# Ledger of designs, part 8: VHH binders against Tryptophan synthase alpha chain (trpA)

Target 1, 293 residues: Tryptophan synthase alpha chain (trpA), of Haloarcula marismortui (q5v140)
Amino acid sequence: MGLERAFADEPAFVPYLAAGDPNYEASLEYVEALARGGADVIELGLPFSEPIAEGKTIQNAIVRSLEAGMTPDRFFQFVEDLDVDVPLVCMTYYNLIYQYGEGDSESRSDSENASGETASQGPRPFVEKAAAVGIEGLVVPDLPGEEAGPLRTACDEFDLDLVFIVAPTTKGDRLERMLEQVSGYVYVQARLGVTGAREDVDDATEDSLARLSDWDVPKAVGFGIKTGAHAERIVSAGADGIIVGSALVDIVAEGHENGDSTDAVADRLEAKARELKEGALRGAAERPQPERT

## First folded at step 16 (VHH)

Design k06 (from e05 with D31E S56D)
Fold by ESMFold2, look of step 16:
Structure k06 (fold): chain B 293 residues (1-293), chain A 120 residues (1-120)
Amino acid sequence: as target 1 above (293 residues)
Amino acid sequence: EVQLVESGGGLVQAGGSLRLSCAASGFTFSEAHVGWYRQAPGKQRVVVAVITSGGDTKYSRSVKGRFTISRDNAKNTVYLQMNSLKPEDTAVYYCARTYYGDYFTLYDHWGQGTQVTVSS
């Protein structure tokens, strides 16, 4: 069963955390706290080396996780060690996915020579492993639709959804190519730039959803959501779900910086998750639509 | 229509220099982050250097101290000055427009790339 099931009866709350932030054992507790708080899908960030292009909050989270020893293989063990009943989605970048299936340059050359018929395995080894440990979908922010064919093929083979990000500038042929590749849900980033949550997001969300009206895949909106009131407004504007990352990562970061216990931070994450999910539910109750698509 | 056009690639001996340019059009350039990425033969694209809309720069460990990214908002252009080139720098170099997402970097548009070849 695909990720769309999480959006079927009520608005979905989709939290994100960087896996292994600030360390393996605490991170397990934090992800499980988000599930207790009402998560319908959990996006797990697989830390990648050299997060130089990330904003400060996420860059620091990735560095904390890497310094605590997170690797792709430990991430897969982390997924197996989680005690949650909700679908799990891996968020990472395509270079990491591809590199997982290959050794260094010398190993790639040896594999190519030995087989005579294959240069590399591409994304397939990563996708196979992700499926084996219970990951149900991938989010790959740097993969344009026209380059997604190999990953889409591997995801089809192992029954994983492939989630794409749509922004205000995703138009024309690029949008169409994403449409033919997407499954599970679409991540809608309704705004670009730094102008923050002080402004009413209803119009930006409505504009983004109107552009996607020909898509039946659930539309989950993710930008700067920090409170139940934000979640309420976004769902009231028509979103099928909300995606929240940096607000939760900030809770983890502050707890770590202050030396708070794992249990105290987990309780704060659970409470924030509950606030966000309840906000989404309020937003849905304000709409005239009888169901979501 | 958003466009990113890379130029300035070529063949150069190890130890040499090249300056890449990325000409941007179709968007408010001064508000976007821009990065240089490279794809070596048989590999996938990896980050080389980024410059934010505010002018802050970051570099991958493999190029730090040798490469310099800069931007000229009046000309809608990002540059990559590549010094002390090594054979390992051989790749197609791409310019990308990015924005911060909530917990990721949104790669909004890619250029078509320019080839850099560094011979021994």
Scores: ipSAE 0.655, ipTM 0.850, lowest interface PAE 1.5, mean pLDDT 87
Fold by OpenDDE, look of step 17:
Structure k06 (fold): chain B 293 residues (1-293), chain A 120 residues (1-120)
Amino acid sequence: as target 1 above (293 residues)
Amino acid sequence: EVQLVESGGGLVQAGGSLRLSCAASGFTFSEAHVGWYRQAPGKQRVVVAVITSGGDTKYSRSVKGRFTISRDNAKNTVYLQMNSLKPEDTAVYYCARTYYGDYFTLYDHWGQGTQVTVSS
């Protein structure tokens, strides 16, 4: 059963953490805390060595993870070591996915094709490993829909979902191409209204969702959700789920900076997760029930 | 229609310099974050540099200190000044509009790219 199941009965809470932030052991506890807090899908960031375009909070998390020794192989081990009953999604960049198989070819002496160029096996080795360790989906933010074919093929082979991110400006043929390949859910990036006013957030959310209304895929909205009240608004506006990253990563960061115990940080994450999930549920209750015709 | 048109690529010797330009149209450029990507032969496309609408810049580790991204909002153009070029900088360079998500960066509207070749 694909990730879509997480959206079937109630709005889904989809938290994000960088795997291995600030270290391997603490990160396991933090992810598990989110599960206890009511996460329906957990996105795990596989850190890439060059986080250039992420917000400062996420960048710092990635740096901490990398400094703590996170690698693709350790990431897969991390997933195996997790004690959660929640579907896991890997979020990483395409170059890391694509290059994963190239490292294994050095150990396989025999397929030296004559030209010494280790033919990149493409994304398949990564996807195979991800599936083997229990990952159910991928989010690849830097992969254009037009180039997603090989990854989509690999995901299909190993029954992984491929979650796409839809930017507020993604329209027309590009959007269609993306949505034709998406499975599990769509990450809907909403524009934060310039004013940050509630009305602007609501309108932006509605507009973003309206653009995707013809597509039968769950829409999870993310745009800096920090509180249950925010979650409530977004779900009330019609979102099938909420995606929350920075607010949770900030909890980890603050705990790390303050030297707080792993348990203390985990408790905060669990509490925040509960808050966000409860907000989402409140939002769903506010939706006009379709008149049972 | 959103368009990004890269230019300024060419053949240069190691240690040389190039300046790439990307002309943007079809959106409010001044409000957009923009970045440069490159794709080397047989490799995946990777981010090189990003400049925010506010003018903040970020660079990949491999180009930090050598490359400079800048923008001219009056001309709807983003630039990449590449100094101290190395053979490993050989790639097709692409300009992209960048979006910051909650925990990720999105890129869209790639141009046709401009070839940069650095000879040893």
Scores: ipSAE 0.134, ipTM 0.574, lowest interface PAE 2.7, mean pLDDT 87

## First folded at step 17 (VHH)

Design m01 (from k05 with N32A)
Fold by ESMFold2, look of step 18:
Structure m01 (fold): chain B 293 residues (1-293), chain A 120 residues (1-120)
Amino acid sequence: as target 1 above (293 residues)
Amino acid sequence: EVQLVESGGGLVQAGGSLRLSCAASGSTFSDAHMGWYRQAPGKQRVVVAVITSGGDTKYSNSVKGRFTISRDNAKNTVYLQMNSLKPEDTAVYYCARTYYGDYFTIYDYWGQGTQVTVSS
């Protein structure tokens, strides 16, 4: 079994970066720095077209990566070029996954692989390639659970986990259908809207985890986590792990704007990763344990 | 369940105009971000325009200056006014209700789409 192992012994720290931000070579070093800092799983964003729908920090990161030449095929090469022992998860959008192999008129050699040049329609060609380069799971923000069957089937075939996002508006039959398709872990977003930036995470986290208590999948909480103290409070409230994105992307963005060296930015990422992981560990140590009878 | 219903699509001569509407039901409209997206034949779905719950608007480079997104919270409706249409604007247009996540957009609900065809 894949990604749930990362949550088995300790609370998991799951950082995100947009792959190729600010460029291919620096981004490799930044991801490796997160692994050194204590990441248990790393989520890599595969940039997809114009990012005007994203918040400013992520919008700018996607633009930097796209302008530096990131494409799906370069993303797969990026994953092959990484030297990390940490499980890797791809975050991207369903239409990109579905369209990956369609319309391809050119023969393709993957050298030493059993797959031929023929690609089938649907998500299978993307999932096969992702597995081949060592990706262990997918996060697909725009895929509703009731439409996930084809992707779930492909992920089962190639032994990839499929991670879904649960938001406060994810309820009833929609939630049940989504959780029937999820594996590895579930991304819990406890707050929505502009008020979610207020960073009072304990109450919303507890409420969201209670809604999910009927399912055994590990629950990783995201949105608004910037410090070890935030991580500590989230895990103390019952989360199995933390997911951190924008705080790390901000470090990359600031280093780029200031002209800092790759080594300096990597050192800051490693230090922030360590702060966040240590905060999660403190939170777990503070959790009450049920007494045995 | 929340439903998003697009309308206003059709066949239009290049240089013409169309106004798309997206009626939302089932929940509060005013707290959500709304967006218009399009998918041309054989291509990936891409963002056209977004309007936040606070009324801020953003546009893809291909439509800036020609398209205007707006919202009427009293009617739970978002609009896309499309002027100076080009054949390249031919696509199925989708409405989406969204929220910002930490490093991604949460796509809460999608509409079923409305066809826009722009003849040269």
Scores: ipSAE 0.592, ipTM 0.764, lowest interface PAE 1.3, mean pLDDT 85
Fold by OpenDDE, look of step 18:
Structure m01 (fold): chain B 293 residues (1-293), chain A 120 residues (1-120)
Amino acid sequence: as target 1 above (293 residues)
Amino acid sequence: EVQLVESGGGLVQAGGSLRLSCAASGSTFSDAHMGWYRQAPGKQRVVVAVITSGGDTKYSNSVKGRFTISRDNAKNTVYLQMNSLKPEDTAVYYCARTYYGDYFTIYDYWGQGTQVTVSS
């Protein structure tokens, strides 16, 4: 069963961390702490070399991970070293996925196509390796739906889900193209910008979910969720799950800056995970039960 | 529907200069980040430069000191001044409108791209 199973019984909590932030060993503990805290799916960021398009918090996390020596190969090892029973999703940029197989082509001398151009194997080598180490899905933020064909094909071959991000501005044919290719769950970005007013968040969440109501895929909402109360509101508005990144990355960052022990940071992550999960569960309980007609 | 239209591409000799423009339709230009990306033959699309809604600029290492990104909110246009061009800069250049998500960048719209060819 794909990632959809994580959404079957109760609202899913989907945390994100950058893999290897601030180092390999600590990051393992942090991911495991999230699992203990009640994560239903864990998104692991595979850092890329130039995160100039990212916000400061995530950029710093990626830089720390890279400085600590994270690579695609080390990322796969990281996944294998994790002791969790929670489905794992890799979040990374398409260039890393596509280029992963190009390094191994030096050893496979034999398929010299006549034109001497080592035909890029596309995303398949990355997806194959991801599947082999136990990754169950991919999130690729910079991949348009129109260009997702090769990756979708590879994911199908190795039984990985392909999670798409739907922004408030994603409409019409673009939205349809994404939703035709999505599997596992859809990341619903409820609002663009800083406005944290409760009423505003609820309305935006409802509107975003309404746009997707005709599609039979779990809707996980990300909106800078930081507290259980926020999680409760999002789920009460109809979300099948919550996605949380910055609040957790900030915990890691703060711990690193303060020189806190790995155990102390892990405990804070676990506590925050519990808070968020419990909030999501409260939100589910507040949903009007469809009148059994 | 928002459209991004790139212009200014072409053939230039090594050491030459080009200025790319990206005109955005719609009313939400000023609150978005804008970026230039490029895709070389046989390679994937990569970020070249980004300018935030606040006007902060960031560059990839390969173009630092040579390229300048700027924006004119009154014209809903983002620019890429490319100086000291190299053959390695040969690519299709794309404009993108982006927003910060929770822990990732949302790529809202892409242009169709403009070809830049730098001859040795």
Scores: ipSAE 0.542, ipTM 0.768, lowest interface PAE 1.0, mean pLDDT 89

Design m02 (from k05 with N32A R97K)
Fold by ESMFold2, look of step 17:
Structure m02 (fold): chain B 293 residues (1-293), chain A 120 residues (1-120)
Amino acid sequence: as target 1 above (293 residues)
Amino acid sequence: EVQLVESGGGLVQAGGSLRLSCAASGSTFSDAHMGWYRQAPGKQRVVVAVITSGGDTKYSNSVKGRFTISRDNAKNTVYLQMNSLKPEDTAVYYCAKTYYGDYFTIYDYWGQGTQVTVSS
């Protein structure tokens, strides 16, 4: 399968939520609300045990989900319970993927005395299960492109896309090695560090997209997009789609902190999703015709 | 072109101490977050400790109270003081230069790693 299909006819809106935030049942409704609002791909965070390297918003979302009982097996059940018709992508860290097969009870009985290892050390058991429940792609932020071969091989076997992150410092041989392993789309982080209160989105985005212009993979831009106007500017600057995470996670967090009903939070997520998708559509309508070389 | 070089690893008895250093060459990291990560045999990298550009520190539960991360921006160097070492701390330790992304951390550069082996 090919996640690039989500980018084929119009700019893609790619929201993210941590799966199971603030709890399993509410999170199902929230993800479904994003689909109703116009999501073209939904990225689901599979919470990992110690998110101390993440920013505060994401750290708190992961902690809420873990405290509500999320595990890799519950995540796969969550995906099966989800009633959406758009492609789903799992975001998590490589050690969790790599170790998933060590807990497989069937592998334990077959792997005794084979190599002194479990029958499925490595990424294949996770990728096989992800494909079986309908996940179409993976985002693995801590896996450098030069180390992605085993995961790329497993993803190829099960027809999952492997989405990589390109940052301003991702260039030269690093960029080329990463793009050898990427499929589906690429996450473009146009700036590093703290995003200021400046309006320099268009320049940074255009520079990043120009650097990637020789590669055909769809370019989805994400760096704190919060409004339809911001989505509009990013797509007008040339992006094939927008990725939005923290703005949506904030809606979930605020609803939880205030004791708002699940339905009220879901309505706000749907409305924000619609605002963002409509902004992306406006941006595409504003793009100039292809320039002659 | 940018290099992060770890040093200070080695073999130590359980209960002992080591001090790791990570020096940047070809780049500064005063505006970046820095971290120590480790890869135990048969596993992949996991976070151990992080220090933000502003000096705030965070630790994994397995090392809290035993390890201390610090940074010296004038020397472009990050340290990990490891006390009360346990066999479970045996791993290759990596330094990383990172930034916050929208919903995940951007891993800008990794060091080549330094081996720490803790014998019982």
Scores: ipSAE 0.758, ipTM 0.890, lowest interface PAE 1.0, mean pLDDT 87
Fold by OpenDDE, last read:
Structure m02 (fold): chain B 293 residues (1-293), chain A 120 residues (1-120)
Amino acid sequence: as target 1 above (293 residues)
Amino acid sequence: EVQLVESGGGLVQAGGSLRLSCAASGSTFSDAHMGWYRQAPGKQRVVVAVITSGGDTKYSNSVKGRFTISRDNAKNTVYLQMNSLKPEDTAVYYCAKTYYGDYFTIYDYWGQGTQVTVSS
């Protein structure tokens, strides 16, 4: 069973951290703390160069990771060094996935085509390595569904899931293309209503989920969730899981800025993870049980 | 339906200039971030320049000082002024409408791209 198993019994909590932020050793402890706190799936960000399109918080996390020496190869080592029993998902941009195979081709003299150009192996070398180190899924935000064919093929070959992100404004043919390629779960982005009122959150969540009602994969909602109470509302509205990034990345960032110990930051992450997971569980308990017809 | 349509691409000599335009239709424009991306032959798409809804601009290192991103909200259009073009700038250029998610950029819409070819 793929990543769907994480959603089978109860609402899933899916945290995100940038791998190697603020350094390799601390980041290992932070990811493990999230697992102890009740994470069901952990998204690990593979940092990429020049994150100019990202928000400031994530930019800073990525920059710290890169400055600490994170690379694709070190990322895979990082995954191997983790002591967790939770499924891991890699989140990165498609150019990194595609370029990973080109670096190995310089060392393998034998696949020079007649023109001396090493034929790009596409995303396959990255996916193979990811599978080998125990990664179970990929999130590639910049890859449209209509262009995901080569990556989907590689994921199928090595039994990885391909998680897609659905924006509130995503409609029509684009949704159809994502549906054709998605496996594991779908990341449902919701926009916070102007008022931030409970009713607005509930309505936005319900509307977003209704749009994807025909999708067979679990719906994990990301909505800038920061508290257990917010998680409860989202799950109560029908979400199969919650995705949380900025609230956790901010804990890491604050700890780094203040010079806090790794243990202190890890404890905060674990506590926040517990809060969020407990909120999700409360939300599930509030759902009207389908009348056992 | 939301559409992004790029224009202004073409063939130019090294050292030349081009101005790309991306016209958005079918959605709100003023609240979105807009970006230019490019895909070189045999490569994948990479970010070139971004302009936020607030008007802040960012550039990749390879184009800093040569390219300028701007927007006209009244026309729902984003521009890329490309000066001092180099052969390595040869690519299909795409515009994208984006916004900040919780912890990553959400790519809302892509254009179909416009070809830019710079001859040595």
Scores: ipSAE 0.729, ipTM 0.871, lowest interface PAE 0.7, mean pLDDT 91
Fold by OpenDDE, last read:
Structure m02 (fold): chain B 293 residues (1-293), chain A 120 residues (1-120)
Amino acid sequence: as target 1 above (293 residues)
Amino acid sequence: EVQLVESGGGLVQAGGSLRLSCAASGSTFSDAHMGWYRQAPGKQRVVVAVITSGGDTKYSNSVKGRFTISRDNAKNTVYLQMNSLKPEDTAVYYCAKTYYGDYFTIYDYWGQGTQVTVSS
């Protein structure tokens, strides 16, 4: 069963962390703490070089991970070293996925096969390795639906889900192309209301979900969720799950800056995860039960 | 629906210069981050330069000191001045409109791209 199983019984909590932030060993503990805290799916960021398009907080997390020695190969080892019973999703940029197979060809080139065009195998080598280590899905933010064909094909071959991000501005043909290729769940990005007022959050969530009402996959909403109360609102508005990143990345960053112990930071992450999951559950309980006709 | 249209690409000799333009349709240009990306033959798309809604600029290491990104909000246009071009700069150049999500960049719109070819 794909990632949809995580959404079947109750609203799913989907946390994000950058793998290897601030180092390999601490990051393992942090991911495991999220699982203990009630994560239903965990998104692991595979760091990429020169994250100049990212926000400052995420840039710093990626840089810390890279400086600590994170690589694609080490990322796959990281996944294997995790002790969690929660499905894992890899989040990274398409260039990293596509280039993964090119490094292995240099080591095999000692066999004299004369035709010099090392035909790029595309995303397949990465997807194969991801599947082999137990990753169940991919999120690729920079890959438009129109170009996702090769990755979708590879995901189908190795039974991985391809999670798409739907922005509030995504409409028309672009939305249709994503719908044709999405599996597991859809990341519904909601615009943070200018006022942060409860009503604005509720309306934005409802509007975002209404656009995807015909989609058969679960709708997980990311809206800069920081607290259980925010999670409750989003789920009450109809979300099948919540996605949380910055609130958790900030905990890691603060711990690193302060020189806190790994255990102390892990405890904070676990507590935050519990808060967020409990919020989501409260939100589900507030939904009008369909009148048993 | 926002459309991004790139222009200014072409054939240039090594050491030459080009100026790319990306014109955005719609009303939300000033609040968006804009970026230039490129896809070399047989490679995937990578970031070249970004300019935030606040006007902060960032560059990939390969183009630092040679390329300059700028924007004109009144014209809904982002520019890439490319100087001291090298053969390795040969690529299709794409414009993107982005904003910061919770923990990742959201790529809102992509242009169709413009070909830049640098001859040795």
Scores: ipSAE 0.725, ipTM 0.866, lowest interface PAE 0.7, mean pLDDT 91
Fold by ESMFold2, last read:
Structure m02 (fold): chain B 293 residues (1-293), chain A 120 residues (1-120)
Amino acid sequence: as target 1 above (293 residues)
Amino acid sequence: EVQLVESGGGLVQAGGSLRLSCAASGSTFSDAHMGWYRQAPGKQRVVVAVITSGGDTKYSNSVKGRFTISRDNAKNTVYLQMNSLKPEDTAVYYCAKTYYGDYFTIYDYWGQGTQVTVSS
């Protein structure tokens, strides 16, 4: 059983951090702090150059990591250096995955055959390496489901889950194709655009979960969650888990800006993780048991 | 039915200019971020330029200073002015309508692409 196991007995808490933010050594401690705080799965952002499409908080996190020397090869070493016992998921862009394998074939001294084509072009070399270091799943936000076939094939070969993002506009054939490709869990983005009052996010979450109720894959909600009370409401509304990124990235960013020690920032991350996980557990305890015909 | 339709591509000599347009139909995009992406032969799509719903712009290093993204919300259109074109700018250019998620970008719709070929 893949990443679904993290959702089996209780709601899952799935934190995100950009790997290597603000530097390699501190980031190891921060990820380990999230595990101590109750993470059930940890999403690690693999930065590659030019994160210009992201919002400010995430772009700054990626830039800090890149300026501290993070690369795909260092990311794989980072994963090997982590001392955690929870599943790890890599979140990155498809072009990075697709191009990773150029020139890395050891069974072949040349990077191309006689016609100038390479056998290592495509997602397989990245997925093979990710599996080898212990990554159990991928999130690839810029890859639409209808174009995901090559990545799905590589993930099947190496037993990695492929997590997709479902937004309110993900409908009809797009939704069906995405759900045919998804495994592990699905990231539910309940609302697009600027969020209004907190209660509007909660209602959108219920509507999104109802729309997905015919699919058995775990549904994790990843928008609008910053506190244990937010986590509680989202899980009470029916989510199988919560995914939290910017709230944790902000803790890292503020600690770095203020010159706080790594231990102090790690303690804050552990405490926030505990708050979020406990909120999710409260939300689950508030739900009536589902009934089936 | 929401569609993004790119236009303005073509063949141009190195040093030349092109202006791409991306018109949205079936919905307004004033609350969305818009971006241009390109797919060179043998590669996947990479970001070229983005413009937020509030009008802030950002550019990849390879095009900064040469390309300008702009939007006209009344016409439901985003533009890419490409100056000082180089052969390595040869690609299919895609428009995207996006939103921010918590820690990643939501790619709501993609256009079908327009070919730009820069000869030396």
Scores: ipSAE 0.724, ipTM 0.873, lowest interface PAE 1.2, mean pLDDT 87

